# VH-VL binders against Radical S-adenosyl methionine domain-containing protein 1, mitochondrial (RSAD1), part 18

Target 1, 237 residues: Radical S-adenosyl methionine domain-containing protein 1, mitochondrial (RSAD1), of Bos taurus (Bovine) (a5d7b1r34to270)
Amino acid sequence: APGSQRAALYVHWPYCEKRCSYCNFNKYIPRGVDEAALRRCLVIEAQTLLRLSGVRRVESVFFGGGTPSLASPHTVAAVLEAVAQAAHLPADSEVTLEANPTSASGSRLAAFGAAGVNRLSIGLQSLDDTELQLLGRTHSARDALQTLAEAQRLFPGRVSVDLMLGLPAQQVGPWLRQLQGLLRCCDDHVSLYQLSLERGTTLFTQVQQGALPAPDPELAAEMYQEGRAVLREAGFR
Short names: E, the ipSAE of ESMFold2; O, the ipSAE of OpenDDE; V2, 0.75 times the mean of E and O plus 0.25 times the DockQ between their complexes.

## First folded at step 12 (VH-VL; framework fv_fezakinumab)

Design q6 (from p3 with heavy chain Y101I S102T N107T; at its last look DockQ between E and O 0.03; V2 from the best seeds 0.00; counts 0 for: pae E 9.2 > 2, placed apart)
Fold by ESMFold2, look of step 12:
Structure q6 (fold): chain C 237 residues (1-237), chain A 122 residues (1-122), chain B 111 residues (1-111)
Amino acid sequence: as target 1 above (237 residues)
Amino acid sequence: QVQLVQSGAEVKKPGASVKVSCKASGYTFTGYWMHWVRQAPGQGLEWVGWIYPKSGGTYYAQKFQGRVTMTRDTSISTAYMELSRLRSDDTAVYYCARWGITYGLTTAFDIWGRGTLVTVSS
Amino acid sequence: QAVLTQPPSVSGAPGQRVTISCTGSSSNIGADYNVHWYQQLPGTAPKLLIYGNSNRPSGVPDRFSGSKSGTSASLAITGLQAEDEADYYCQSYDESLSGWVFGGGTQLTVL
């Protein structure tokens, strides 16, 4: 029957290359990652959860969490194999991998494709270098655009990007121009994410200490509303 | 009728170049990667590289870097592979094969051309 | 030498079962990349036989089956028929070469 024994699977990768200043919960900065051990753990957890849940069909798999593109393509392949052994995984299931510009070289993207990935989600966040530095990202706007172009070359029509709003000192006009510029480069989906200041992060401390202005929730709401209008007028969701 | 129609056999001298064509029909040419695979007489299959027809992007096996160029003309749904500085060990049948990162069953080489024999002799 | 190793030949009588092995390494099959199989009849282009380790395209008889374990894969053919006489190739992706790789091929003879 529809809805029973069918599922979408989320696979959490717990590591980032560098701790981002705005979100640190459930993330680790690796030192000498034992990827073989993590791979075994992810495989066992996927198979155990599918067995216990009674799921017989997995219609999509999403690799998210920290920076899944830091995982070897072998780890992605192993998890997909484990899912296919524990349940039916149709050959045309959507398999999405989140990637950051620093870890999404063309050779790695091709290898992820060979591992079974057929859609990418690029954590772009901003096309402004100052905003990227504020967020603790390790790439420039130029690097991000290069990665987006390469990803679209390798996964045409199957690359989504995200853009963050509600950053300290952001203004609606300049941000909307950034969004409009991004739309000239995109071919599938754009996600708008609002900044949430989390206790224990660098960004929270900087705002608390007055080094940065507090985000304005009314301004963020305006950005979101205007951003959605721009996306809809351009034919995006 | 989904098919790939390749150009005819070629005889070339060492040092020359050859350009093989592969015309797609019966499907959306720009929606799938096109790979090239060769087979020397009495030997197995060897991957040469791919082109994505929509963007024109390419990726070549290391062995062929600097000698192979893949192009396409989307207006006639045709992919091309050019191999330069030919040697006798380039004598082979060159196949085009469709491959795609899509939701369909095309994650492997599901459609092949008939092959183009390229003979390199003095 | 091929990155994926197959026996050069196998043979069987009509109605028998034969198995064709495909041995890789930790950089391809052992890294859990998919294995695909192709049949090449004499004088023809290869044809997709098995994809994604064990899936059959439409029109491929159910007497063909594939499996993968560890660093190797296997193609099994049951109920062997004369028209199965062909060359068979396995294919995967190799991280070390950053490329698509084929086995050396197996010539199946039906006695």
Scores: ipSAE 0.007, ipTM 0.579, lowest interface PAE 9.2, mean pLDDT 81
Fold by OpenDDE, look of step 12:
Structure q6 (fold): chain C 237 residues (1-237), chain A 122 residues (1-122), chain B 111 residues (1-111)
Amino acid sequence: as target 1 above (237 residues)
Amino acid sequence: QVQLVQSGAEVKKPGASVKVSCKASGYTFTGYWMHWVRQAPGQGLEWVGWIYPKSGGTYYAQKFQGRVTMTRDTSISTAYMELSRLRSDDTAVYYCARWGITYGLTTAFDIWGRGTLVTVSS
Amino acid sequence: QAVLTQPPSVSGAPGQRVTISCTGSSSNIGADYNVHWYQQLPGTAPKLLIYGNSNRPSGVPDRFSGSKSGTSASLAITGLQAEDEADYYCQSYDESLSGWVFGGGTQLTVL
């Protein structure tokens, strides 16, 4: 007999538009991807997991991994429908989708909303174009802010933003100004991520070869501490 | 067989409203976004907006915001597009189209209705 | 007026190869949004001809092919036949407009 277990579901999208310079995860760049086949797999996996686990109530669903915003709203809708068929998915369940500014247009975001997404996590990373380039991101600071504005319009109070710290040559002052600027246009949550240089990545090689300065862990720590203070002062969690 | 059947031609006066229907068959109506596209006589195609029948969510082209309303009746697998405050330049064939074949970041309109001519004249 | 630019008309003799261009910008085709093509025979609704830049739906002859590069796309028709006489439209998504966009259409005449 199925239990009354509550659970949070994680849905992994394995594809990215482009590999970030710092990312060492095994991600695929979509080339001739059969999304319909992937959709079927995700649906089956979700239903199988829920049925085998005895989960009866799904309190949250998180679409993450590579760049989930590359998935069609059809895929997202299908997975959520599958979840709802296998377990109780309350209307107030948190359904979050990670989105890259490069792949997150207004109509597309709206479609995700229509599909059942009610929270967005925007991979902004930086409001500095040079830093974005360093990270291998394909969007600009302008693009990011535009996406954020659109996301907030469609998902008021339910848009989280990711900001990185501890980049090569990055300084505390300028970074704090970035954060403060971001907070003026953010109304939900800001996640701070410290850069970790991983072997096998482009960024690691560039630092190793002296093309870029090594990140300063002391500065990174200072950024994190000061950043958290700024967030608290601004009323952010 | 998958098909979209649209309502008949309409003749309206300026300032009036028109509501065009699109009945889907041969597939799960609620599983696909329905788009509306119009074409003025002798002109090209213009996207109007979409509705997701399962949730009733809509998104309209900026040009039509405030003037277009898309709805659906899932019990009869029918989508509706209502355009208000009609003008002469709204004269066009209006198509419903299923957002069907997915490949990459965008999806194609794989099934089309035969279109509904809406004529706006004094 | 159309966001995507197509030649107004192209022509070819039966058996020939014709190409229809679709020129976009960094906010649509250049932003890696897929290009789709539609064929509209006189007095009929558009029909999906090419999806996802280069894929053919069932029933579409292999004489039709699509390609995409940079900010532009192209539809090629080989072995032109009389039945190919129609209007052809490219379609993509424009993120600056937050909406789907079409080319102005190309009238193909078979001589």
Scores: ipSAE 0.189, ipTM 0.722, lowest interface PAE 2.2, mean pLDDT 91
ESMFold2 (binder alone), look of step 12: mean pLDDT 92; pTM 0.945

## First folded at step 13 (VH-VL; framework fv_fezakinumab)

Design u1 (from q4 with light chain N34Y; at its last look DockQ between E and O 0.90; V2 from the best seeds 0.00; counts 0 for: pae E 3.5 > 2)
Fold by OpenDDE, look of step 13:
Structure u1 (fold): chain C 237 residues (1-237), chain A 122 residues (1-122), chain B 111 residues (1-111)
Amino acid sequence: as target 1 above (237 residues)
Amino acid sequence: QVQLVQSGAEVKKPGASVKVSCKASGYTFTGYWMHWVRQAPGQGLEWVGWIYPKSGGTYYAQKFQGRVTMTRDTSISTAYMELSRLRSDDTAVYYCARWGYSWGFTNAFDIWGRGTLVTVSS
Amino acid sequence: QAVLTQPPSVSGAPGQRVTISCTGSSSNIGADYYVHWYQQLPGTAPKLLIYGNSNRPSGVPDRFSGSKSGTSASLAITGLQAEDEADYYCQSYDESLSGWVFGGGTQLTVL
């Protein structure tokens, strides 16, 4: 059977600087990463996948997983170069990189641009420092906004932002204010993610032991509904 | 035929601003980063910055931060570079150059405008 | 002055082989970023001559070749011709500057 001639490629970066308190994904946090070896693997994987699938045209490339912004621009570029060798990668293809504010200085973001990235997905998660700490994030709300500002300067209209909802002790009013504040800075896409407590995570243990209140699913639902309404009213997808 | 057509020579006084245009043709303007490179008389090439025409996003060399503004008009496939607070050492030929031919860091400046001479003198 | 170092000038007789060096550092060529070369004829805009260390764009004769090793790159021109008289520039990316950098340029004279 002939494969699809056109495809979107997903590239997985398996490493994070730190495990989030809520994350149960199989991610690695090594002290030292042999990035050269990983680069080779990613290149081989991408090319093998494209060749085996019979894909002739790649319409988009998405770098995701752990924290892709921890990869060197060289690694990102190498993958794109490899893709272009194995299939047609149009110059106007969408190339998206997931980035955390902690690892995404203005100059670093620019370097990813130099590598071929033309869209960013920022793992902001919250504009509240207490919530960010609760989530195990190492960046502050200020850091997040600064990163967002730099991202918007480099790629205006091409910056997606992730915002979490349904956190322990989180309230609808304050959360909506966060969202509204975010919308003043974001002009592309906002993704709303409801927190899911997963066994084996730090956050799960904290809630189980009574150190944190259990998330309220009703409040989470309300946040989601109100948030979507706010997004629609603001013209967001 | 792929080409970049730049605006004519400019003569400016110190402290003034200059805006150079670069019209692209023969390719999809929004699909390629546009860079600006300048060359002082008898000197080498110096990178100024880039603009991504699809979004209008920009990034400038540190040396030009605060003085340079790159813009584009996609309707006429034209990029612009404006340099303010001009000094005598800004006297140079300014080139627009397409960043293309490949991907990643194998991309190079494959198409150049003919350059625009900007002279800054008292 | 330039981030990448080139000899100011080189010369050769017609038919000879000449080499132009481009020396960088650990933050550009040494960081394994690609080196590109440009030819600039007198009174004209630069022209892409070599991209990605050793690749020739369409229309560039095979007597032009590029190589890279360590923190340095080299442009070789065999069978030197009168029309090769020009300025040549190497170019790369510098991660410390987060930007593109050029060599100082080399003036090639054909004797």
Scores: ipSAE 0.864, ipTM 0.930, lowest interface PAE 0.5, mean pLDDT 94
Fold by ESMFold2, look of step 13:
Structure u1 (fold): chain C 237 residues (1-237), chain A 122 residues (1-122), chain B 111 residues (1-111)
Amino acid sequence: as target 1 above (237 residues)
Amino acid sequence: QVQLVQSGAEVKKPGASVKVSCKASGYTFTGYWMHWVRQAPGQGLEWVGWIYPKSGGTYYAQKFQGRVTMTRDTSISTAYMELSRLRSDDTAVYYCARWGYSWGFTNAFDIWGRGTLVTVSS
Amino acid sequence: QAVLTQPPSVSGAPGQRVTISCTGSSSNIGADYYVHWYQQLPGTAPKLLIYGNSNRPSGVPDRFSGSKSGTSASLAITGLQAEDEADYYCQSYDESLSGWVFGGGTQLTVL
């Protein structure tokens, strides 16, 4: 019998609400998104890649990229339908959608659940309003926490969050308190990742022009080590 | 054989609570959303809400928020629906239904329990 | 909460064709959400008849068919048989209610 190929599928959503001040990737701010056309393209790409790759079983699907929670639940559903037609997609497959608090109201999160999503990855980035403004995020810390609570009600034990470290003027103590506060309301996974200054971003320009202090790599390393220790002591990964 | 076996009929007084069970067999219980739908005597179908057995996540129709609780026990592949502060107009057959024939919004209620009659009488 | 509108009853003689309409709104069928159909024989649980507007599950006779246009959907039954006498429900997702909605049901009588 011919061998079979197993895979995890990553679906890239190319649009954001706003280009974040630190992001240098080819992401677009929607000005007139033809979602029906994009839906068709995503379906065709998924089917073509599965056909050409010889993949016969898809064990997980991850919707990421820009702001996948801006996608219509129809689009998420259509991709899952296409994957299930082109390969075996087990009923208990993990289907993750990356969401931002601005676009992730409770009713939208429930609709993504109805479309087949069973895990969320929420891009919090920070629980400090000044840091959120610096990063060009459009939500407040309060909005982020409300979205997290709703997500945990809909997807208990299946909500991961991320928190950024190494921002300009950030200090270890205040950041650790922010992390510790987050752990009181998380139930699955917390990702820590360091800011990278990329050429062509607003944040890079502000640092280069002296409007903001340069991030200190030594402080970022200390934040990472201390943050990992806090996560380990709390039983997180 | 794929089956949903529901608990037996219940007679309750107004103000009481009822808990209906739905035991799944013949498929991976945690892989499919479970919905609850009710039907009053001589009336149509009314969606109550869903539970995702793997996570325990729930979502309820607005009419039932505050009065319904859906739970499950994955060790015995059983979903539960509890309705509190019963009124006479809660008299209905309560069905559990698997959401699982397809993926996405082409998915539908493909397997139904036989229903549990709940009678609320004074 | 019958958000979807169906005729209360339809009838037809054996061998005839009947259709059952299901009219929604811009928050459900009109927002391109799929329509599913269920048959409920007297004294039994509903059974899936049509899913995804027009797809027939295995074991459902090909004389049952579904279609969707605009804010409406239709179930067609050709070659009516006595055993088709039942209640028929349409179903869709409604984004304004963030939940599933059923039509009020149509009682089919085979004369």
Scores: ipSAE 0.378, ipTM 0.728, lowest interface PAE 3.5, mean pLDDT 84
ESMFold2 (binder alone), look of step 13: mean pLDDT 92; pTM 0.943

Design u2 (from q4 with heavy chain N107Y; at its last look DockQ between E and O 0.12; V2 from the best seeds 0.00; counts 0 for: pae O 11.4 > 2, placed apart)
Fold by ESMFold2, look of step 13:
Structure u2 (fold): chain C 237 residues (1-237), chain A 122 residues (1-122), chain B 111 residues (1-111)
Amino acid sequence: as target 1 above (237 residues)
Amino acid sequence: QVQLVQSGAEVKKPGASVKVSCKASGYTFTGYWMHWVRQAPGQGLEWVGWIYPKSGGTYYAQKFQGRVTMTRDTSISTAYMELSRLRSDDTAVYYCARWGYSWGFTYAFDIWGRGTLVTVSS
Amino acid sequence: QAVLTQPPSVSGAPGQRVTISCTGSSSNIGADYNVHWYQQLPGTAPKLLIYGNSNRPSGVPDRFSGSKSGTSASLAITGLQAEDEADYYCQSYDESLSGWVFGGGTQLTVL
C-alpha cells in the first residue's frame, strides 16, 4: 500500500444566498435545499475520497465554495466526524470555514465553532456600502464590522479577511483609509486582490453596457502597491 | 484516566462573584470544547456556555450574557467560570463537561466534573 | 418551561419495559439535531447513557436503547432493574437559542 499519506481536504459547498455580481464560481441559489440529503452526500463523498486515495492523515480541512456559512453547523460537524472516522484527524488540525458577513448576532458563528471550526475566512470585500451594493453583497459595512468583531471574540487570532481593489470609480485615498481602519481590527491575515471582470457576470455586463465606468488598471496597480506598503508597515504578510 | 476535578463548594452573598475551576487530566485539554452546566437544587440541567481552550474563544447562553466570564490556563489544563452579581437564584451545582470528541458537536457531554455547589444567601 | 418536554416521572416493575419521551420542536430535534441521554443517580453528576440518538457508550447495557423520529425522541429501558432508578435527561441543540438544551428530566421509580 502507499504508506501513511497526508493531505489537506477541501469541502465544496455549492449554494449562495444571492448571486454576487462579480463571481464566476460554480454556485447555486437555493430554492428549498434538502440539507439532510446534502449532508449525507457530503459525508459519503468525503469517506469515499479518503478510501480511494489511500490518505491516512488529514492535517487540515477547508470548507469553501459558495457560501459555506449557509450550511447547517450539523452538516459541518457530520463531515468532520466522518473524516475523523475514515482517517487520522489530529487535534491540532486547522479547520477553516469561509463566511460572508451578516447582520446576525454571530450565533451561527458560535455554532460553527462548536461544530469544530477553529478558523474563519471572511469575505469582506469592502467597508464602503456603495461598493458592497455594487458587488451584490447582502450585508452593510456595519454588518461586516460587527461580524468581524464577533468572529475575533470566538476565534482569537484565527480570523482572516480579504479586501478587494480596482472597483469601478474607486479612489486610492478612500480605499487606503478602509484598509488602515481594517488593520485596527484584524489579528491574523489580510488579503488584497484586484477585481477581475469575468464574462457572464452582472458586473461585466454593466461595464460593457456603459452603466459603470471601466476599472482603471493603472489605478488598481497603484492601489495594490500602496496597499502592500501599508500592510508591510503594519507587519502583515 | 480521563477526569475533570472541580474546586470546592462556595458560599456567597448576593452581589458578589464566584470563580469555579475545572482541572482536566488524562486527555489533550486544548483539543476539546469545555461546557458549563448548572443544576439548581431539585431542578433540571441548564446550559451556561462553552470555551474552546486552544483558542480561548467563548460563547454564553443569552441568560448569562454580561454576567459570566469563561477563561482557561492551558499550562495547568484548567478551565474557569466566573459568575458576577450573584443572586439567590444562582444557587446551584455548577458542572464542567467535556464535549465528547475534538471534532463536531453531535457527540455528547461524555465526561463530567463532580460539580461545585455555589450557595448564594443573604 | 424546558425546551425539550419529558414526563416528570415514570415507573415500572422489575423486568418490565419503560419508555421516556422527549418532545422538541422544529428548531432542535425537528431540524435533525442529535439527541443524547444522561442518567443521573441521586447525589451524583450526570453520566452519558445514549449519544447520537441511538449509540451506547462502552459499559452501557444493551437493554438501554434510543430512537428519534420527527420532533421527538424516546429512551427505552427493557429488563428494568432496581439500579435503573434515577433521573433521566434528554439533550439536543436548539438553533433559535443557539445553545444546548436539556429536557426537564424524568424521575424513574422501580417498584
Scores: ipSAE 0.110, ipTM 0.651, lowest interface PAE 6.2, mean pLDDT 81
Fold by OpenDDE, look of step 13:
Structure u2 (fold): chain C 237 residues (1-237), chain A 122 residues (1-122), chain B 111 residues (1-111)
Amino acid sequence: as target 1 above (237 residues)
Amino acid sequence: QVQLVQSGAEVKKPGASVKVSCKASGYTFTGYWMHWVRQAPGQGLEWVGWIYPKSGGTYYAQKFQGRVTMTRDTSISTAYMELSRLRSDDTAVYYCARWGYSWGFTYAFDIWGRGTLVTVSS
Amino acid sequence: QAVLTQPPSVSGAPGQRVTISCTGSSSNIGADYNVHWYQQLPGTAPKLLIYGNSNRPSGVPDRFSGSKSGTSASLAITGLQAEDEADYYCQSYDESLSGWVFGGGTQLTVL
């Protein structure tokens, strides 16, 4: 059977610097990563997948998983080169890399651009330091905004940000203010993610033990609805 | 054919404002960032700022903050740069330049207008 | 003056090899930002000559090559021709200035 001629490619980076309090994904936090070995694996995997599938045109590449911004720009470049060798990677293809503020210095972001990345997805999550701490994030709201500003300069109009909702003790009003503040800094895309408490996570345990209040699903729903309305009014997708 | 057509030369007095236009053709105007670069007579190139036509978002060099305004009209694929409170040292050829991603891995100023001479003299 | 430093002028005879240096700092070239080169013929707008440190756009002859190392970049022109007489500019991004930056330009004279 002939494969699809066009495809979107997902590249998974399995490592994180730190596990988020809410994350239940199978992620590794090693002290040392044999990046060369991983690079080889990613390259082989990408090429094998493209060749076996019969894909001739890659419309988009997405680097995601743990914290792809921890990968060296060289690794990203190698993977993209491998993709380009196995299939047509048009200049207008969307190449997105997920990045956390703590791992995304200006120089590093620029290097990713040099490697072929043309869009960033910033794991901002919150503009409240208390919430960020609750989520186990190592960056501050200030750090996030700084990263966002640099990202916008390097990738104008091609920076997406992630904002979480439905956190323990989170209220609709303050959250909407966060969103509105974010919209003043972002002109591309904002993704809203509702927190899901997962067994085995630190956050789940804290809620279970009463250290944190349980998220209110009704408030979360309200946040989502109001947030979507705000985004639409502001012209966001 | 991809090209940028700029407005004609301007002569202004100090303190006045000038608005230069740049009409794009041969490509999707909203799909590319538009930068402005100027060059004083006998001098080098100086970056002024950029506009993202899709959203209208802008970013200016610190030197021009408060004096420059970049806009666009997507209906006619035209970008505009307005510089206010003109000084003699603003005398330069002003170029619009597309920030292109034509080769798969990086951006550069791949398409340039022919430039617009703006002369500021008393 | 310019954030990136270029020699004001270079010269060579037809057929010779010339190089134009572009010296930056840890906040631009040294911060691993791409370096691009532009050729500006007399009385014309700049033209992209090299992109991404060492890549040639379509139509640019292989006589032109670019390299980058440390905080510096270099443009090399082999087999120098009369039509190569022009001004050449390197360009990058500076994170301390949060803006795109150019070299001061180099005037190439073909003797």
Scores: ipSAE 0.000, ipTM 0.525, lowest interface PAE 11.4, mean pLDDT 90
ESMFold2 (binder alone), look of step 13: mean pLDDT 93; pTM 0.951

